# VH-VL binders against Cytidylate kinase (cmk): the designs that were tried, part 7

Target 1, 230 residues: Cytidylate kinase (cmk), of Chloroflexus aggregans (b8ga54)
Amino acid sequence: MRVPQTIAIDGQSAAGKSTLGALLAEALGYLYFDTGVMYRALALAALRAGIDPDDEAALSELAHQLVIDVTQPTVADGRQYTVLVNGEDVTWAIRSPEVERIVSRAARFPSVRREMVRQQQLIGQRGRVVMVGRDIGTVVMPNADLKIYLQASLAERARRRAAELRSRNIDMPLEQIAAALAERDALDAHVSQPAADAIILVNDGLTPAEEVALVLNRFVYSEQALENGH
Short names: E, the ipSAE of ESMFold2; O, the ipSAE of OpenDDE; V2, 0.75 times the mean of E and O plus 0.25 times the DockQ between their complexes.

## First folded at step 1 (VH-VL)

Design e7 (framework fv_erenumab)
Fold by ESMFold2-Fast, scan of step 1:
Structure e7 (fold): chain C 230 residues (1-230), chain A 118 residues (1-118), chain B 110 residues (1-110)
Amino acid sequence: as target 1 above (230 residues)
Amino acid sequence: QVQLVESGGGVVQPGRSLRLSCAASGFTFSDYGMHWVRQAPGKGLEWVAVIWYDGSNKYSVDSVKGRFTISRDNSKNTLFLQMNSLRAEDTAVYYCARHEDYYGMDVWGQGTTVTVSS
Amino acid sequence: QSVLTQPPSVSAAPGQKVTISCSGSSSNIGDNYVSWYQQLPGTAPKLLIYDNNKRPSGIPDRFSGSKSGTSTTLGITGLQTGDEADYYCGTWDDSLSAVVFGGGTKLTVL
């Protein structure tokens, strides 16, 4: 039985990727992290160095000078991982409001993203990792042992949305709600594309515990590579 | 560098047709939904139409339905707006814009002016 | 009339703070993410805020967005003369199957 050493989880924004990733990693004893923490680490370093987050050249040069690492928790303080910048523990510092305000600005530049991807790939090469993002299975770990593209079904999201709208005294046809959601999905396709060899996992109708059990039993401990959630 | 460049505007008489083009460069055009937005002289922004990344679905504002058609050619990285039966009230600067996260429009062209008058 | 309601104008002195409001309904702001746009005279609009409160690369942190119920606000601190522009809120409207914009707010920096 081959247990995957590298697991890539991609999918729609707010599709439950972080919950699935964290619980799956916990079950396997693997490192879990979302790739955003590495961009937050770069943003913190930029703030400390007085670098303008709109200066691509300065940010790219800084990124090449930093060793950003993500490891299993080194302190039992509720963290899911430890983030290191040149060996310094910045796990909680990267959660500061100052970092949050500039991280999207710093993360936008292709030259910066290329260097972050390189460092993410070094972490992936160690194995025993669940990495969450939007392009993990296509760009960061194209050779990941298991690739999951997480989405909720249009029908289920439409039903949940209809219930939410009804609680606000809005009664809209289900087909109209479904069409609006499908349009949002299609317009946002650029931020989350499944790799050709990814398993498309629909997360509707399952609790987080049931979803983790399904992934472990059918895709992690399974003898067969599966497609389309079979 | 990400850019959108509109073309095809001009002065036309009522009842005539124009086709606007929007040339995209610096990004993978086929990954993005695209919008047309217009602005009449001295007025605010008015959304016109959107097309999905693969061209399979389209929406437009009611005032242009049956007259305007949004389309795209992903092989040429180009967005189009075919405008038929033009009216004086269609006079505006027409912008193309790239869709980003939940109908945010993060990249805009400089616009092309359409004037419908005799 | 615009579907989303903004004040037509607001003014303040350099270095001051302003907030620009935008009000809608459950079918638009209430249910959907909001964006804010800046339009300098004679130029194309520029995205300032998306997903209610996120800034694109290149937008200074003195610009902020927030959403509560069916209303959203754009906050600008440390006003500069270069901020003199028209500001628009925008979002999807489920009932219209369309993107709707506010009527715009002209900011004058006196």
Scores: ipSAE 0.000, ipTM 0.412, lowest interface PAE 17.3, mean pLDDT 84

Design e8 (framework fv_erenumab)
Fold by ESMFold2-Fast, scan of step 1:
Structure e8 (fold): chain C 230 residues (1-230), chain A 122 residues (1-122), chain B 110 residues (1-110)
Amino acid sequence: as target 1 above (230 residues)
Amino acid sequence: QVQLVESGGGVVQPGRSLRLSCAASGFTFSDYGMHWVRQAPGKGLEWVAVIWYDGSNKYSVDSVKGRFTISRDNSKNTLFLQMNSLRAEDTAVYYCARVDYSSGWYDYMDVWGQGTTVTVSS
Amino acid sequence: QSVLTQPPSVSAAPGQKVTISCSGSSSNIGDNYVSWYQQLPGTAPKLLIYDNNKRPSGIPDRFSGSKSGTSTTLGITGLQTGDEADYYCGTWDDSLSAVVFGGGTKLTVL
């Protein structure tokens, strides 16, 4: 079997898909990104242009005229990718609180999403990419060489989220975190479904390193490569 | 040695219940998804149900929904199939079979038991 | 009644080659990996092929699998009398959310 050139990772909230995606891309020398960064780039451009995030027509026109690209890291500052808007490096600017406040509003319009999907598909066509999201294997890259749908138990996802929040000095009761994740799962149930040809990977009890090794050995490399220690 | 051994089959009257067990040995049971597959006398293979390695998700064919329940006890290395409201058309040899759940695919069976016979007859 | 279509029987002489076909639709073979099983008379099925064309350890290279579109084929070369068995293809079906099998093909070694 040839090494897959396009890898789509979808999955439940807090199931670890960004961690898996980043480590898998690092092992393969591929581009990695979460498709949400492209919506953040659009939101940043809208803020700079003074566009109302509730104005679908203006946002759709802006999306159509923007050249949004995602590339391998261009500087060694801890980034996992570089986000460009019309050639300008906006990798850290899209992480601002101002962008965070409006990204969901900008991303809700079907016309905007269609244009962003089109841009994501262009990046995917170049190959050597691991793309992470909610509908990558069903909408963005329906012909991806490898599709993974990542799952984990509610208890394990709550534990991971609690650890993440604690690392940011936020101490929230585990029961509240679990309830919030369960509500998110219910909302996402109809939109974040695995593609028919996706592997359903459950990562309860696996470290990130064990999970990426499992994916590489089972789905990326041949049986012969596995026997030779890849 | 990797082995699956089914038990609990027998002759029962229509409308009654029966519980099948599948004892696993020679591998880490909790790392694998498990299937039930049946075969009526002189007929082909018919898939019945699958359960994930941790019991968190299950699928079954429509014809047994509401009547059959697949479950597992990882502490005892045992797979179960609870069969209620049995019908003559449930008469078959029932096999348990393993799928490597770490692969994520739940569509093939790499190790099979020898089967246990269920006959629904009056 | 089977979801996947196989010929009911095939026959060949020892040393010859035989191919067994299995046809489905876009919701099963078209979208998913295919497996093949051998069932000797009076025994449980045995996995021959998984992931369209991979052999488990212990399966000789005389057995091969391939998939094209909504169809798959099992190839057996150098036929031996011990190959006389029923052969089943299997895959996931998206619309049924279930594993589906072909009706089986009886191989007779003349």
Scores: ipSAE 0.000, ipTM 0.410, lowest interface PAE 19.0, mean pLDDT 84

Design e9 (framework fv_erenumab)
Fold by ESMFold2-Fast, scan of step 1:
Structure e9 (fold): chain C 230 residues (1-230), chain A 117 residues (1-117), chain B 110 residues (1-110)
Amino acid sequence: as target 1 above (230 residues)
Amino acid sequence: QVQLVESGGGVVQPGRSLRLSCAASGFTFSDYGMHWVRQAPGKGLEWVAVIWYDGSNKYSVDSVKGRFTISRDNSKNTLFLQMNSLRAEDTAVYYCARDEYYGMDVWGQGTTVTVSS
Amino acid sequence: QSVLTQPPSVSAAPGQKVTISCSGSSSNIGDNYVSWYQQLPGTAPKLLIYDNNKRPSGIPDRFSGSKSGTSTTLGITGLQTGDEADYYCGTWDDSLSAVVFGGGTKLTVL
C-alpha cells in the first residue's frame, strides 16, 4: 500500500487551489506551501544585500549562495510553514511591503527561476509535501506521485461571483460575469496549463471540506489508486 | 512622523465633480500602494480603490467604475481621487490609507463629501 | 450588506477576554491575508492585525489574530475601557478584484 508522498496542485484563478492544498496537507500531516514564498525569500535577501532587483547577474549569484528551505511550522504563531534563509527564520519578514514591491521583478529572470526550481525540487525529494503553484506538475515536480489541476466550470465561478456581488447589493447579469471570467481565463492560459498526467478536478458545487474528502477517497486512499502505486 | 492628510471634500450637487487629494509625508511614498476607503454616515467601511506603488495597477469597486479615477504623483507625494457624476449614495467621509498587503496600516483623518441639492 | 459576516455587537467586562468572528468564502478569507481594524468613535480606523496574525509596531500583544479555512477571529485579552470601538475584518476578494470589509462589530466594555 502506497499513499502519495508528493502532491502537486496547479489550477485556474479563483478555483481554490491554495485552500485545497492547505486542507489536504492538514489531513495528511504533510508540509504545505506556495512556491512563491521562496521567491519572496530571495527578494528579502536581495533587499538586505542592497542588490538592484533588475540586476539578473547579481540576483542569480545571490540565489546560488543562499539555502532557502521551507519546513513544518517551528513556532506556534499561526503560521502554516516556516521559511528559512541560511537557517534564519524569515517567515514573517518575507511578507513586508518592501519584499512585495520587488518580488515579481526578481522572479522574472530565467537564471533565478532555475535555481529556485532546483531548491524547490530538493524540498520535494523529502516527500510528505503538498506544493501549490502554476507549474508544479510540469516544471517543479514532474514526477510527483499525484498531480491535481483544479478547475471550476465557468458557470460555477460565475455563480460564486454573482452571489458575492449580491451580498454587496450589486445585481449583475450572470452572462456578463461569465464573459469577464472567460476573458481573464484567456489571458492566463499561457501560464496555467495542466500536466499531461494530471487529474483534472472540477470544483463544481463542492465545499472545501467536500473537495478534500473527494480527493482523499478517490485519489489518495482508493483501492484503485493504491493498486497503481498510490 | 508618518502622516496622510486628505483635502478637497465639500458639498456638491448631483452630477458634479470633485477631486480629492491625499498628501503623504514621513515615508517614501513611492514604495507603497495607496487606497481610498469611504464611510457613509452611521455605516461601515467601504473600500473604493487601490493604486500600486508605481501606478502600474489600479482596482476599484464596481459601483464607481467609469465615474471615479484613482491616480498618484510620486514626485509630489500625493494621491488623488477624481470623482465624476457624483450621486447621493457617494455621500461619505473619504479616507486615504497606505497599503500593507491589501490591508491599510496608516490612515488619514478623512475628508467629508456631501452630495445633495 | 457586506461580503464578510461579523456579529453586530459583543460585550465583556474590563479584564476579560473576547473574540470577534469574521466569516467569508474561499475567494476572500480562504485565499488571502486578513487584516483587522479598530475604529474609535469619531476617529479614523487603526490597523490592529495584518497577514492574519501579525501586529504593527505599537499594538500590544493582547490583540491577536487567527485564520482557519474561510473564517478569521480577532482575540482581545485583558479588556480595557479604551477598547470600546467598532472592529472590522478586511481582505482581498479574488472574484471581485476588490478589498472587502466585514460589516463591523461594536465592542462594549461594561
Scores: ipSAE 0.000, ipTM 0.402, lowest interface PAE 16.4, mean pLDDT 84

Design f1 (framework fv_polzastobart; at its last look DockQ between E and O 0.01; V2 from the best seeds 0.00; counts 0 for: pae E 22.9 > 2, placed apart)
Fold by ESMFold2-Fast, scan of step 1:
Structure f1 (fold): chain C 230 residues (1-230), chain A 120 residues (1-120), chain B 107 residues (1-107)
Amino acid sequence: as target 1 above (230 residues)
Amino acid sequence: QITLKESGPTLVKPTQTLTLTCTFSGFSLSTSGVGVSWIRQPPGKALEWLASIYWDDDKYNNPSLKSRLTVTKDTSKNQVVLTMTNMDPVDTATYYCAHSDYGDYYFDYWGQGTLVTVSS
Amino acid sequence: DIQMTQSPSSLSTSVGDRVTITCRASQGISNYLAWYQQKPGKAPKLLIYAASTLQSGVASRFSGSGSGTDFTFTISSLQPEDVATYFCQKYNSAPLTFGQGTKLEIK
């Protein structure tokens, strides 16, 4: 088996997909990014243009006139990637508190998402990329060389959510959190599922380093290792 | 109240890998705008930023040390882990983890620090 | 790559004196500068951020000023407990660089 040139990592929030994606990309010398950074770039452009993040028509028009790109680092400042808006390096600027407050609102519109997906597909076509999101293996890169769907057990995700809520001074019984997550899972299963050709990886009990090693040894390098053996 | 505490080995031999864990309370690294960073200080010398990891899993590693540094988070355990490969006596330092918020990348709360000595 | 240079490297003065230390960035960093106090054997403590904003709970005798490339940290009336090393830090962009420190002593 040849080393995959395009790797799609999908999964639920809190499943550790960004950590896995970044470490895999580092090991392979590939570009890594979570598609969320492109929505942050759009949100920054909207703020600069004075566009209301709830105005779908204005945001969609803006998205169509922008070229948002993600590349390997162009500056040796410690970044994992470079984000460009019409050629301008906005990598640091998209991390502003103002962008963070509006990004989810701007990212919810189907017309906006359709244009972002188109631009994500252009990046994917270059190869040597690990792209992380929720629909990468089904919508963005349906022909990705390797597709991973990352899952954590209900119990593990409930513990993660409980920790998050406690940091906000919200003390909810673990059983109630688990029940809410199970309801969400049931709804999501009907409309958002892993790609048919995705590897389902359950990472309960694995450290990030162990998970990366497992993926590299089992799904990236396994055929080459066998071919070089005696 | 925000608290952070470093843990890991205090003695490392040359060429070995150092792994340090930052355990924190009073905040979540899933909260928008929050980050945890690693900073070191050799005895009697200046502070040196090593790496940062943020709520969205974005990371920045010091360019002079990039190939040696890995920073990861485990939000469910309230932990951030720093791994540094190929340790050398010049890496002897007190290692700190520290909190930042609101996309402002100054450090308002620090751990107590852990001294790591690299010696044969 | 932006360099942060502090001046002086060390300073010795008397209780009650006004103390001034400076930090210079090799390129403009707007007001994205913080000042820290570090006492022997202790972690640094944030005193000032955004060049001039005093951190909650920090004594009013400490102040900061400046923008762009030249920044000043001032102690209006030195107290014995202020003996420490002081560091500036830029945060306008990565890397998050510290100055080399200024050691403050009482003569």
Scores: ipSAE 0.284, ipTM 0.704, lowest interface PAE 4.9, mean pLDDT 87
Fold by ESMFold2, look of step 2:
Structure f1 (fold): chain C 230 residues (1-230), chain A 120 residues (1-120), chain B 107 residues (1-107)
Amino acid sequence: as target 1 above (230 residues)
Amino acid sequence: QITLKESGPTLVKPTQTLTLTCTFSGFSLSTSGVGVSWIRQPPGKALEWLASIYWDDDKYNNPSLKSRLTVTKDTSKNQVVLTMTNMDPVDTATYYCAHSDYGDYYFDYWGQGTLVTVSS
Amino acid sequence: DIQMTQSPSSLSTSVGDRVTITCRASQGISNYLAWYQQKPGKAPKLLIYAASTLQSGVASRFSGSGSGTDFTFTISSLQPEDVATYFCQKYNSAPLTFGQGTKLEIK
């Protein structure tokens, strides 16, 4: 009997990747994280060092100097994982408004992405991980034991994003959310492609619990998965 | 539940103007992102998009037919009207109206269609 | 204008077989592609949008893949009720263009 040791979840923005990833990791006792934390850690370090987030050469050099690690929670404060930069716990610091303001600028450079992917690959090599992103199954963990590409209709994704924002006391019109998601899909089209061996999971009409049960029963503990080692 | 229904003449003579009405329920063209489109299908041939009209008054006509097509809406009556001038026997087709949502340009709900025959 | 070319124009195959239909755009359309099923005498029914997203209520044996110019529609195990004509449609910009259709029959 063999359970997948590495699980890659890619898919459309607001399709529920983080929810599925977190629940699946909890069910398996695995590390869960999304790769965006790597870029937030770099952005934080850039702010602390006074480095211009539009300076590719300086950011690339900084990225090579940092050791970014993600582990199971080390503190019982509601975190889903612990993020370390050169051994310093930055789990909450990377969520600051200042980091949020610049992370997309810092993340756009290919040389920065190459180093961040290298460090993501090192984390993935440890196994027992559910990693969520846009290119996990194609680039970060091309040999992941299980690859899921998550999809939902634009309408469903907009409703999910609206509910999530509302839970944070942000009330954004549904039509603006849908427009932003459509623009994000266009921007992501050449990066966020399913791996050839990914399972395409459309989750319209599924609750998170039903989705997790489906994945576990059909792709983790199925007779075929147990026999094939997938 | 979203429904659409096409109505209008089923026989038209060459050179006449065709007017078709799409009456719908289960949605409103005042809702952001919503659109109604007209698509036709000649017997045994491919589907051809004709025109679309959206909640924000954006209108799109097929360029190959644009001088012949007018699309209008009456949001209070839940209706969209297609007018097509100078009908020809080549325009014989089943005409459908269809719904799209959230600014999408694919068609998730379709009417049953109405066959319009153009002959003398 | 962007043209959509489907292959093949018709198929005849057996219940339980895997069916593959392709659609090629003359220019890149990203993932703005939909697939429709049209049974004889009926209006089209949306099966797939965004190249690979299955519409709610559609059977899981239907799937789609591709981006850019080359797209594939698959029925994993053909059922008798799948006898229909299948169309692709681009929607990245006007005009909204359909492929010529693929007529699927059972031997």
Scores: ipSAE 0.000, ipTM 0.386, lowest interface PAE 22.9, mean pLDDT 85
Fold by OpenDDE, look of step 2:
Structure f1 (fold): chain C 230 residues (1-230), chain A 120 residues (1-120), chain B 107 residues (1-107)
Amino acid sequence: as target 1 above (230 residues)
Amino acid sequence: QITLKESGPTLVKPTQTLTLTCTFSGFSLSTSGVGVSWIRQPPGKALEWLASIYWDDDKYNNPSLKSRLTVTKDTSKNQVVLTMTNMDPVDTATYYCAHSDYGDYYFDYWGQGTLVTVSS
Amino acid sequence: DIQMTQSPSSLSTSVGDRVTITCRASQGISNYLAWYQQKPGKAPKLLIYAASTLQSGVASRFSGSGSGTDFTFTISSLQPEDVATYFCQKYNSAPLTFGQGTKLEIK
């Protein structure tokens, strides 16, 4: 198998999709990003325009007016990617608490999501991309060269989430975290399924490096090929 | 082997409604990312996008003609229908339907087009 | 709305010559630009998308470049079969506006 140019990563919540995506992209010299950042960009633009997160018509129009781009890091400030809105670097601006508060509301409308997906697909068409998010393998890049669905046991995911929360100074019992994740899984089961041609990667007991190795071993991988691609 | 073909009246009177049908093969509007669009071209003039419809039944119309345009699909028949009300001689043009994939807005396959003349 | 302006409107050149057509957007459209070839009495044919990506099956003498507001379509060596009208089209957002076209002829 040739080195895939487009890689879609879906998976359960807290399975480690972002970690795998970032490392895989790094190994391949590809662009990595989570599609969620584009919705955040929209939310940011909405805030700046004074648009109500509940105003579907205005948000839809805004979405169609925005040019949201994601590129490899352009600044050495620790970012994994650069997010542009109409050419403006908003990589860190989209991470504001104000954006966080409204992004779900702003992004819930089908017309808005449609446009976001379209723009995500434009990025995917460039190739050399590892895209992580929701329904990437089925909706955003249905023809991705490689589709991965990342799975992990509830217990493992709970531990990972707990560690994440602790990093944010939030201490929550594992049982409570597991219950919350299970509930989310149940809700997502009817909305998001692995693509039929996706490989299922169960990462219980695996290090991120081991996960990457497993993926890379599925296709012809050479450092020489990577060097020539840069 | 994607193909599209436009069908409908080639002569329409002013104020009447134009109904065009695009029949296609080689793809399905049930496939995620697929869209069908209508584009027209007056004789010797530039192309003008009219409307688009996608697999999820999402629709987009040219803002300048939005009130006059309706686009629908019948996935089972592989057909897309465009209706345009209150036709005027200025609407005389070759009308094309075209395919888009990957949920994008460029057109990789086109029908041969059908000339629609609006005249009394 | 964003206006698309092509230049020149018409061009006459010789076989083997390099042909350059430009398309300018009144506002930034990133690389969301396509180029089409339309021969007389025929439907447009997609040549380039994403400003510089060659559509499958299209001859390598065709190319595109640019980003933002200024785009260039190039034929490295004009062939007789390249006589046509060429259009650019933006698709960063609706409306999907086409340029006015460039009619290319051979002397």
Scores: ipSAE 0.000, ipTM 0.513, lowest interface PAE 12.3, mean pLDDT 91
ESMFold2 (binder alone), look of step 2: mean pLDDT 93; pTM 0.944

Design f10 (from f6 with heavy chain S100R L101P G104D S105D G106S S107G F109L; framework fv_polzastobart)
Fold by ESMFold2-Fast, scan of step 1:
Structure f10 (fold): chain C 230 residues (1-230), chain A 122 residues (1-122), chain B 107 residues (1-107)
Amino acid sequence: as target 1 above (230 residues)
Amino acid sequence: QITLKESGPTLVKPTQTLTLTCTFSGFSLSTYGVGVSWIRQPPGKALEWLASIYWDDDKYNNPSLKSRLTVTKDTSKNQVVLTMTNMDPVDTATYYCAHRPYYDDSGYLDYWGQGTLVTVSS
Amino acid sequence: DIQMTQSPSSLSTSVGDRVTITCRASQDISNYLAWYQQKPGKAPKLLIYAASTLQSGVASRFSGSGSGTDFTFTISSLQPEDVATYFCQQYDSYPLTFGQGTKLEIK
């Protein structure tokens, strides 16, 4: 056995997947990204092209025409990755409020998701990657070397989401955040199931550093040490 | 606590323009992702969505009503205004405004105003 | 536009009975469906969103199920205060559309 080359992190919204993924990738020198950024890139392209986000045929055609790539950071401006649409750096543009409003609509169409998954699989085939999402271990990288399904209580996830929004100068009532997360959980219930071979990790009460240390010591390095001992 | 209340004329003549104001409390339209929608219900009939306006001034109008609909907001006054041109007796209905909670694409309406009956007759 | 077909248009049943109302979308709307209760002379009240998630403060006898095109709303044990018209609404795409309503009465 060797250090896993592909790591899939799935789980509930705001369970800390991005924090865990980014820190694991940093420790391993791997590419990290949330697959949602590719849907955001498509949404941005749709907005620029004047395409209705509810027009599945037009979105599907657009998705087939775009080359969406995610790479290691190309600029030292605080980014964790670089998102490219046909070679154009859209890393910060995809975080606009306009994109955030329509990304869920664009992302729900099966034909759109099939094309995005295809492009995600191409990135995964390069190895040395930590990919975060809702179906990475089941659909995108079913043969990932390590699969983690991250869980946390609604209250803890609402607290984490509130902190994230505050860091972006967005002030939102905690009960409103909790309601939005509960709705998201319900909408994602059929797609956000752990892979049969996934490790279920409950991170209630764990700091990000504690989560990372647990994963590295328990699931990344322990197998390597045991293998080298024989 | 979220509350909304519709106000405007209760009687409109054919061809006139209807202007309704929704005044709300318990939330702000400066809050990311939040919106207000207008819905109407003719007596004894189904609900019909008319228009929505969101925190970023993004607007959606029911295409079946063509360009008759305009929705605007005044965030500082906690108000959303619906304007509907060329009123016809078939437009007689109770008009509601309703809150759309934060979620980037939720279209459900969790709190509603009491409604205001608008009768179109000569 | 997505058409929402609701059935039955009306029903009359007894206190304590199980009530089932169905809603069919003309195309796949995933879980983007809400159910509302409207009592005579009152505004609609949200009961269920995301097809099966109960709004806070709503009695547990109300439930929803379904995904895609076929959805069901259930009252497990009808109470007198449940006399109302019930509407489904899709919020998958614009324009937002509602079912024609089911009027529920007690015999």
Scores: ipSAE 0.005, ipTM 0.512, lowest interface PAE 10.8, mean pLDDT 85

